# VH-VL binders against c3mjb8: the designs that were tried, part 36

Target 1, 104 residues: c3mjb8
Amino acid sequence: MRIKNKIKKRIIELIELAYITARKGDLELAREYIKLAEMYSRKGRIKIPLKYKRMFCRKCYTPLITGVTERRRIRSKILIRTCLICNWQRRYVLSRNKGSNKEN
Key: E = the ipSAE of ESMFold2; O = the ipSAE of OpenDDE; V2 = 0.75 times the mean of E and O plus 0.25 times the DockQ between their complexes.

## First folded at step 14 (VH-VL; framework fv_pritumumab)

Design Q2 (at its last look DockQ between E and O 0.57; V2 from the best seeds 0.77)
Fold by ESMFold2, look of step 15:
Structure Q2 (fold): chain C 104 residues (1-104), chain A 123 residues (1-123), chain B 107 residues (1-107)
Amino acid sequence: as target 1 above (104 residues)
Amino acid sequence: EVQLLESGGDLVQPGGSLRLSCAASGFTFDDYAMSWVRQAPGKGLEWVSWISGSGYSTEYADSVKGRFTISRDNSQNTLYLQMNSLRVEDTAVYICAREDYDFFQGYYYFDHWGQGTLVTVSS
Amino acid sequence: DIQMTQSPSSLSASVGDRVTITCRASQSIRSWLAWFQQKPGKAPKSLIYAASSRQSKVPTQFSGSGSGTDFTLTISSLQPEDFATYYCQQSYSTPLTFGGGTKVEIK
């Protein structure tokens, strides 16, 4: 369990680093960090938490940055995310928890 | 109720050190990235440093790199700023800010601010 | 670094006036723009993010618009509690940078 915690930490570190790297404009290196995180997840049999899985394109592994590497549209309470690098689209339904982090 | 309470500001000489704390309550602390922002007397706001919710990633303004270290203790719901090699131009009110994420629009944004703690660096 | 230029630096207005504050970025920041309100001796208060999205509990007289390099905060009908200093801030690139502020005072 201790070794799995170290692997999970490395997965999260890599995905966070990938996002920062992509924000600085180096998409090639950012994709390599995501691929490495995916490799650790597979070999360690550790699920990537949903919050981090949603940070990159499933198809091309590019970190998704609104208005830069992805486009977002909401139609009839469905979020549509389009990767601007490879044109892969994902659809997400709105949840009851929409805006919960915005309440005081 | 989200609350952010800064402490540790003091009068210090140039070259000195201080450690600031920001005590967080009313939310799940490790879900949120945090920043320090400062405001010099009579001036506007200046971003100082950022740390991810996990604590694994940090970023710094160029003016403080190598001198300031942001950290967090998620078990104690506390954000820290270790300030070394302080300069007169570091004099400011230091304010902690919570960063939230709007998943549907895809933007990170500051949604809550502390009241700040005053750091004065004077020879 | 991305410089954020606010105008005007200050303005005087009466309760009920429509107030417009502009913010210009030195390069495109898409819609990664926020607006904050600050009263003397008080913590900043977050108003707008993503150029036009109002934060929770922010009154409807506040609205934001713009994208790219040019952004506007509009107070459609100034209330007594709206006399304050307003800041824009970009989060497109580190270092995060703020505009110089716009002080809104009673005429």
Scores: ipSAE 0.795, ipTM 0.892, lowest interface PAE 0.8, mean pLDDT 91
Fold by OpenDDE, look of step 14:
Structure Q2 (fold): chain C 104 residues (1-104), chain A 123 residues (1-123), chain B 107 residues (1-107)
Amino acid sequence: as target 1 above (104 residues)
Amino acid sequence: EVQLLESGGDLVQPGGSLRLSCAASGFTFDDYAMSWVRQAPGKGLEWVSWISGSGYSTEYADSVKGRFTISRDNSQNTLYLQMNSLRVEDTAVYICAREDYDFFQGYYYFDHWGQGTLVTVSS
Amino acid sequence: DIQMTQSPSSLSASVGDRVTITCRASQSIRSWLAWFQQKPGKAPKSLIYAASSRQSKVPTQFSGSGSGTDFTLTISSLQPEDFATYYCQQSYSTPLTFGGGTKVEIK
């Protein structure tokens, strides 16, 4: 249990570091951090919290930064997130309650 | 209601140390990243340090790197700033700020600020 | 580091006036730009984020526009409570940086 918690912590650290690194302009290093986090997740059988999973492209592992690596558009009450690196898209149905959309 | 209350400001000599606290209430503290921003008397705003909601990631302005340490105790809903090797130019009101996130647009932004606590570094 | 330049540093205006404050970034920050209001001895108050998104409970006379390097805060009709200092801030990359501020004074 203690080991799993430590691994989970490291996973989150890596994802956060990846996001920061990407915002500093090093996308390649950022992607490596995400890949490492994913590896730890798989090896440790630790589920990455949704909040952190939504911080990167699940296809190419690039941290999603609006205007840099991501585009977000709302069409017909649907939020469309597009990765500008690999064109991966994720769609979210918008709920009327703002509280339900606080994911990150 | 969201509330941020800074404390710990004092008069110290150059080379001295001081620890500031920011007590948060009215929200789930660990869901939000926090920053310290300072304002010298009669001057503008200067970002000092940032810490993620988890507390696992931190960032610092170059002017304070190696001297200041940002931390948080999520169990106590408190943000800290340990300031060592203080300089006269560190004199300022230190303000804690909450960083929110707009999921629809994908932006992080400051939405709440404390009143600040005054740190004076003088011989 | 990204430098933020505000203009003007100060201006005088009357109640009801249209006020425009500009902020220029040394490099493109896309829409990662926020505006804040600060009154003497008080905490900053968040007005605009994402260049043009008004925060909750911010009066409608405040609006933000721009993208890339040039941004504008507009107060369509200045109210008595709007006399204050305004700051722009980029959150595109660390270190986070603020403009020098614009003091809006009563004429």
Scores: ipSAE 0.887, ipTM 0.943, lowest interface PAE 0.5, mean pLDDT 95
ESMFold2, look of step 14: ipSAE 0.769; ipTM 0.889
ESMFold2 (binder alone), look of step 14: mean pLDDT 92; pTM 0.922
ESMFold2 (binder alone), look of step 15: mean pLDDT 92; pTM 0.917
OpenDDE, look of step 15: ipSAE 0.884; ipTM 0.940

Design Q3 (at its last look DockQ between E and O 0.71; V2 from the best seeds 0.81)
Fold by ESMFold2, look of step 14:
Structure Q3 (fold): chain C 104 residues (1-104), chain A 123 residues (1-123), chain B 107 residues (1-107)
Amino acid sequence: as target 1 above (104 residues)
Amino acid sequence: EVQLLESGGDLVQPGGSLRLSCAASGFTFDDYAMSWVRQAPGKGLEWVSWISGSGLSTEYADSVKGRFTISRDNSQNTLYLQMNSLRVEDTAVYICAREDYDFYQGYYYFDHWGQGTLVTVSS
Amino acid sequence: DIQMTQSPSSLSASVGDRVTITCRASQSIRSWLAWFQQKPGKAPKSLIYAASSRQSKVPTQFSGSGSGTDFTLTISSLQPEDFATYYCQQSYSTPLTFGGGTKVEIK
């Protein structure tokens, strides 16, 4: 549906804008963009693509920027991402997946 | 086999307009953000503009804001740069660049570059 | 804007020499630093990103190091095909900015 496609574009636009906004230092506004994107996703029944889900902290909704708002550690094929704002951690098992985002 | 082929460079007068194209092949175009980078004759590299893979977000160097518009047509695998109000200092080879993402380390980076197309702005 | 100061502007070296090129950022860019190689009349070729990560198919004589403000590209044993100009570039913030380049000439 055309309206569903417009809602999906809005979600993506908001998450991209949030990342740009956070890179400029305005984390509070960036979080508001993420919260709005999540609201559109719920109301529109549209899953956020994996690429975009990985762009922000799922606890505090801060966009994750390597070395700025998050720390990354790799231990034995496990990526550990730590949000530096709220200290939430998420773990990823890294494997070789040709033609994918390399997350499992 | 990743290929980026720019076209549309020409000789134009100051105040004129020109549209550049970058034809992409060998990869899933909408997965990648793209940039235009320019190089004046005998000079170094200068970033011009960036567009997200979705085409929904853009950024511009201050020197071109309001005059240049980056866009993309993901159905045609083509990146564009509309250049208006051209100035002599815009004279350069314009190069499109593909931005990849390393999820493992969390960095975006340029991994492929086009050949470039020459824009000359002179009376 | 973040200024990238690259040195030297040029150098001459023999095949087999160790070559070092430095790049200094006007403020911390953490590890958001890349290196490129460009031969006359050709497109740039990406060598290194994230300060030290080699791109695929980049020969092992190329290595990068540093973080914060001071970065180094090292060519451990100069090969005949390494004659080129090398640029550093930061991607920490927009506008993205490049160093002025280092021309490497083989004696």
Scores: ipSAE 0.802, ipTM 0.894, lowest interface PAE 0.8, mean pLDDT 91
Fold by OpenDDE, look of step 14:
Structure Q3 (fold): chain C 104 residues (1-104), chain A 123 residues (1-123), chain B 107 residues (1-107)
Amino acid sequence: as target 1 above (104 residues)
Amino acid sequence: EVQLLESGGDLVQPGGSLRLSCAASGFTFDDYAMSWVRQAPGKGLEWVSWISGSGLSTEYADSVKGRFTISRDNSQNTLYLQMNSLRVEDTAVYICAREDYDFYQGYYYFDHWGQGTLVTVSS
Amino acid sequence: DIQMTQSPSSLSASVGDRVTITCRASQSIRSWLAWFQQKPGKAPKSLIYAASSRQSKVPTQFSGSGSGTDFTLTISSLQPEDFATYYCQQSYSTPLTFGGGTKVEIK
């Protein structure tokens, strides 16, 4: 396995671990995992897949968990995701394609 | 059509080992996290283990930690459960379940289940 | 661990009846609650997720409500094919946990 692939794998693992850790109630440790993943991404020049990028707040690095660290609302055919930790918001135009959430 | 087919269930003695398989079809396997859930005869459902779509992250119930190992081969569209040091209380139908994700609401949830495979641990 | 207490454990009802099943979590799980149906010898069938979102192809007589710790599954008009055991399940945190189940039997 090429080094870049190994790094990419580690990045994904860290993000997944962060999400699990956050759901267990340790947000601080979770954020550290995300920060580490971002560092690996930057240093390795490895793009984080979109589905994993969407798992955490791009501003404060907190994993986004509905009802805990995130609020999602749909208004006027726009999905608004709000980080409840730093109030960062991201907007998505609603798509009728149900498969749109399975991006890699 | 989404299909999950479990196999590998058998009769084993306490302390024995067994490997279960769940063959998936009808969807992009690596896009979905998977779980094993078991049901003892005449009893309710018990979550056993979880694995991410990438296979890089896993979770286990305390009752099986250190004894069971969940894994997957995404190239073969197959989920596995290696069960070691089996106990009588592990006797159950073992069911694989697919975990979907609702992007609009932000929830993960089981949406498809297999029929299960029976594991019997008895002296 | 989050304990899920489901009630009643069993009930008898007739076709056309309104059936209500309750699930209580030992702590707040927000809306991370799902409902499943299982018939004897069959795989579980997903009915509701996110406390109130109906799965695809699930009949309209099934509805879920609640948030925090108290949740309800309602079958507005029981159909012959609805006699089964129902389970609630929290997905708020691992370990994932299920209620004890409610068997809906024919009166």
Scores: ipSAE 0.886, ipTM 0.942, lowest interface PAE 0.5, mean pLDDT 95
ESMFold2 (binder alone), look of step 14: mean pLDDT 92; pTM 0.921

Design Q4 (at its last look DockQ between E and O 0.67; V2 from the best seeds 0.77)
Fold by ESMFold2, look of step 14:
Structure Q4 (fold): chain C 104 residues (1-104), chain A 123 residues (1-123), chain B 107 residues (1-107)
Amino acid sequence: as target 1 above (104 residues)
Amino acid sequence: EVQLLESGGDLVQPGGSLRLSCAASGFTFDDYAMSWVRQAPGKGLEWVSWISGSGYSTEYADSVKGRFTISRDNSQNTLYLQMNSLRVEDTAVYICAREDYDFYQGYYYFDHWGQGTLVTVSS
Amino acid sequence: DIQMTQSPSSLSASVGDRVTITCRASQSIRSWLAWFQQKPGKAPKSLIYAASSRQSKVPTQFSGSGSGTDFTLTISSLQPEDFATYYCQQSWSTPLTFGGGTKVEIK
């Protein structure tokens, strides 16, 4: 798990860097960081943690920033996230109780 | 249950160094990004530095860049601020703040603050 | 850097009064705006994020509104414990910046 821990660290570093880079306006470079993180994940056979998977568009690899590169809408207890770059959508069932507001 | 407790503030001469600590308890520390915010006597709040939950990413205010280093030890639930080349203008209460994320709305925000520790830089 | 202009710098009010505090950003921050309360010698307390979302356990007399560059914190009926200084803060861009504060004092 030592080798996999190094690869996982690199994946996380790249996704965090991509988000920061996108917030500064360089979407092209940010997408390259995400593509590299995905490559490390696939070659190392390491699953990207859910927290980080949710930070970018799975189709075009653009980091998702509320009100800038993505739109969020709630319809009938469903959160719909739309990538504003490539228009792909992801849907999430909302928990309305006191527990968690997490994706099902 | 969430508690943030700063320590290490002291009186120091210009050009000196200090290391601040923020002890965290009551939550899973590495799940949260953290910031240092400072408040000069009688003045408003000023953001100083930020570090991601993983510890891999950091950001700094221009006024402290190159002089201050934020770090964390996730095994000890502790946030640090190493302050070098201190100036009179760095005199402030330094406060650590926890950042949370609202997944459904998609916003990061500060949700808990420590008590602060006083740093005085004077000849 | 995004400058946050908060007004008024201070105000005097009585228990039960409706209090309104404004905050203006030098450029659009969409809804990336938070409000904090701070009493003398105490840590700041988070009230509002995302311009209008109340933090856990924040009483409903506190409400936030606005988007883009102009934002408002409203205290619908001032309680004795609400005398404090209030700050807005943008979280859109680093450096994160705060308004200058609004001190709410007893008449």
Scores: ipSAE 0.740, ipTM 0.878, lowest interface PAE 1.0, mean pLDDT 90
Fold by OpenDDE, look of step 14:
Structure Q4 (fold): chain C 104 residues (1-104), chain A 123 residues (1-123), chain B 107 residues (1-107)
Amino acid sequence: as target 1 above (104 residues)
Amino acid sequence: EVQLLESGGDLVQPGGSLRLSCAASGFTFDDYAMSWVRQAPGKGLEWVSWISGSGYSTEYADSVKGRFTISRDNSQNTLYLQMNSLRVEDTAVYICAREDYDFYQGYYYFDHWGQGTLVTVSS
Amino acid sequence: DIQMTQSPSSLSASVGDRVTITCRASQSIRSWLAWFQQKPGKAPKSLIYAASSRQSKVPTQFSGSGSGTDFTLTISSLQPEDFATYYCQQSWSTPLTFGGGTKVEIK
C-alpha cells in the first residue's frame, strides 16, 4: 500500500474513532482525534472524503451527534445543521426525494 | 432489492471455531456499516459486533470480545464473523443487519436484516 | 451499558385493538431508539427509528413516541399480520442493547 493510501486510511480511522468516542461521552478526546486527522490531511495533502467531513464540525472539530452536539431542523425545504458547541451552522437544500444519503 | 444472506452455521463442540459469512447484494456494500446480531433459541435479540463501512472500525459485545472477530471484504460484498473459543451460550441464530443513515435527522439505524444462520455449540 | 426494559413481556389482543408497548432506557438515549417486529422463524423487520420515524413501507398503524428514557410503540388498530414479537433497541452507544421483547398474541 502506498504511503498516501496508508495516511488516508488513518485519517478515516481517526474520524470514525472520534465519532464513536464522542458517542461514548468523551468529547474532548474525540476532538483530539479529529484534529489529528486534519493534521494528517494537511501534511499528507490528502483530501478528506465528504462523507467523513460531514461527521464533525469544521469550526471546532467536534463530532456532530444529533441530540448531543448537533441539532438538525428542516425549515422551508432547507436542512439546518447546528453545532451545539460552537453554534456553527450549515444549510442544505432538500432534495424532492427524502431518503438516505451515504455521501453524508 | 437489498438482500442479506447468512451462511456458515454449523454444529461445533465447545472450544471450537467457526466462520460465518453474510453475502450482501442490491446495494453499495461499502457505504453501509454492518452488524451481527444473535438470537438464542426462544430468546431475544443480542447485539454481537459492528463494523464500519470502511471496515476500519469495529465494536464488540463484552460477551464475545477476544473470541470473535468481525471483518468484511468490500470487493466481495461479504461480511464475516470469525468465532473462536466457542461456548455453549454462543448457541444462536446469527443475523447480519445493515445500518443505514438518515441524513435529514442524523440517525443511524438498522433497516435490513438477513434470515440468519444457526450456530449450535454442544458437547 | 444501557439497559432496555420492555413491557409488557406479552399481551393478548384482538384484531382492531389498540396496542401499546413501552420501553424504558436506564439512561437518556435522546431519540436513538428503534422498534422491530419479528415473526417466528423470520428475520426481524425494522419498523421505527429515531423514536418516531417510520421506516419505508411500514403501515401507518405503527407509530413511535417518546424521548430520553421512556418510549412507546403504538399499534392503533391491530391487523392480523401484526401478531408477532416486538423489540425496542437503543442505538445511542455500544454495546447496542435490545429490550426483552413483547409478544403480541391473538386473544
Scores: ipSAE 0.870, ipTM 0.941, lowest interface PAE 0.5, mean pLDDT 95
ESMFold2 (binder alone), look of step 14: mean pLDDT 92; pTM 0.925

Design Q5 (at its last look DockQ between E and O 0.56; V2 from the best seeds 0.77)
Fold by ESMFold2, look of step 14:
Structure Q5 (fold): chain C 104 residues (1-104), chain A 123 residues (1-123), chain B 107 residues (1-107)
Amino acid sequence: as target 1 above (104 residues)
Amino acid sequence: EVQLLESGGDLVQPGGSLRLSCAASGFTFDDYAMSWVRQAPGKGLEWVSWISGSGYSTEYADSVKGRFTISRDNSQNTLYLQMNSLRVEDTAVYICAREEYDFYQGYYYFDHWGQGTLVTVSS
Amino acid sequence: DIQMTQSPSSLSASVGDRVTITCRASQSIRSWLAWFQQKPGKAPKSLIYAASSRQSKVPTQFSGSGSGTDFTLTISSLQPEDFATYYCQQSYSTPLTFGGGTKVEIK
């Protein structure tokens, strides 16, 4: 449907804009864009694609930027992402490697 | 397998316009953000513009903002750069680059480059 | 804008030599640093991202290190195909910016 497609486009636009805004240092504005995208998702009953859900903290809605708003660690083949704003953690089980496991 | 082929470079007068294309193959095009990077003869690399995989977000270097427009047609696997109000300092080889994402480390990076197309702006 | 300064601008070396190239950012870029190789008349080739991660099919003589503002590309044993110009590039913020390049020439 055209209406659902327009809402999905808007959700993606907002999440992308939030990430760009956060990289420029405007975390408060970026968070507001994420909250608006989440509202459109709930009201429109449109699932946010996983790629975009992984771009922000699901607790405080801050876009996650490696070394800036989040820290990443790999322990025992589990990726642990920690939001540096609210300290919430999310864990991911590693799939088959693209050639190595490594940490900077 | 991954291939990026630029075209559309030409000799133009100052104030003129050109449209560059980058034909992509060997990968799912809309999964990847893309950039244009340029290199003036005998000089270093300069980033020009970026577009998200969706095509919804763009960014530009200050030197080209308002004159250049990046776009993409995901159904045709093609990236574009519309170049208006060309200046002598825009003379360069224009190269398209694919941006990959390492989810486990959380970094975006250029992983493939085209060979480039030469734009010459002179009277 | 974040300025990227490479040193040296050029160097001469022999096959088998260990080569070190440095790159300094005008402000902290954490680990958002990449290295590229470019041979005359050719497009750049991606070597390193995230300061120290080798890209696929990049030979093991190439390694990167550093964080914050100071970064190093090391070529542990130069091969004949490694004579080229090397560029660093930050992706911490737009505009994305490159260093001025380091030309590695045969002695």
Scores: ipSAE 0.793, ipTM 0.891, lowest interface PAE 0.8, mean pLDDT 91
Fold by OpenDDE, look of step 14:
Structure Q5 (fold): chain C 104 residues (1-104), chain A 123 residues (1-123), chain B 107 residues (1-107)
Amino acid sequence: as target 1 above (104 residues)
Amino acid sequence: EVQLLESGGDLVQPGGSLRLSCAASGFTFDDYAMSWVRQAPGKGLEWVSWISGSGYSTEYADSVKGRFTISRDNSQNTLYLQMNSLRVEDTAVYICAREEYDFYQGYYYFDHWGQGTLVTVSS
Amino acid sequence: DIQMTQSPSSLSASVGDRVTITCRASQSIRSWLAWFQQKPGKAPKSLIYAASSRQSKVPTQFSGSGSGTDFTLTISSLQPEDFATYYCQQSYSTPLTFGGGTKVEIK
């Protein structure tokens, strides 16, 4: 259990680092961090929290930064997130309560 | 109601050390990244440091790198700034700020600020 | 580092006036721009984020516009409580940087 917690911590650290690195303009290194985090997740059988999973493209592992690597649009009460690197799209039904999505 | 209350500001000599605290209440503290921003007397705002909600990631302004350390205790809902090797130019009101996230647009932004605590570095 | 140039540094206006403050980034920050209000001895108050999104409870006279490098804060009709110093801030990349501020004074 202690080992799993350590691994989980490392996973989160890597994802956060990836996001910061991407915002500094190094997308390639950022993607490597995400890939490493995913590897740790798989090997450790540790689920990545949804909050952190939503920080990167699950297809190409690029951190999603609005206006840089991601575009977000709302159409017909649906939030569409598009990865500008690989064009991967994810759709979210808008909740009437904006507070429900603050955990991202 | 969201509340941020800074403390620890004092008068110190150059080369001295000081630890600031920011007590947070009214929200789930560990869900939010936090920053320290300072304002010298009669001057504008200057970002000092940032820490993620988990506390695992930190960022610093070049002016304070190697001297300041940002940390947090999520169990106590408290943000800290350890300041070492203080300089006269570090004199400022130090303000803690909460970083919110707009999921619909994808932006992080400061939405709440404390009143600040004054740090004076003088010989 | 991204430099934020804010103009003017100060202006005088009357209640009811339209006030415009400009902020220019040294490089494109897309829409990662926020506006804050600060009164003497008070904590900053967040007004606008994402260049044009008003924060909760911010009066409608405040609006933000722009993208890329040029941004504008507009107060459509200045109210007595709006006399303050305003700052722009980019959150596109670290270090986070602020404009120099614009003091809006009573004429």
Scores: ipSAE 0.894, ipTM 0.944, lowest interface PAE 0.5, mean pLDDT 95
ESMFold2 (binder alone), look of step 14: mean pLDDT 92; pTM 0.919

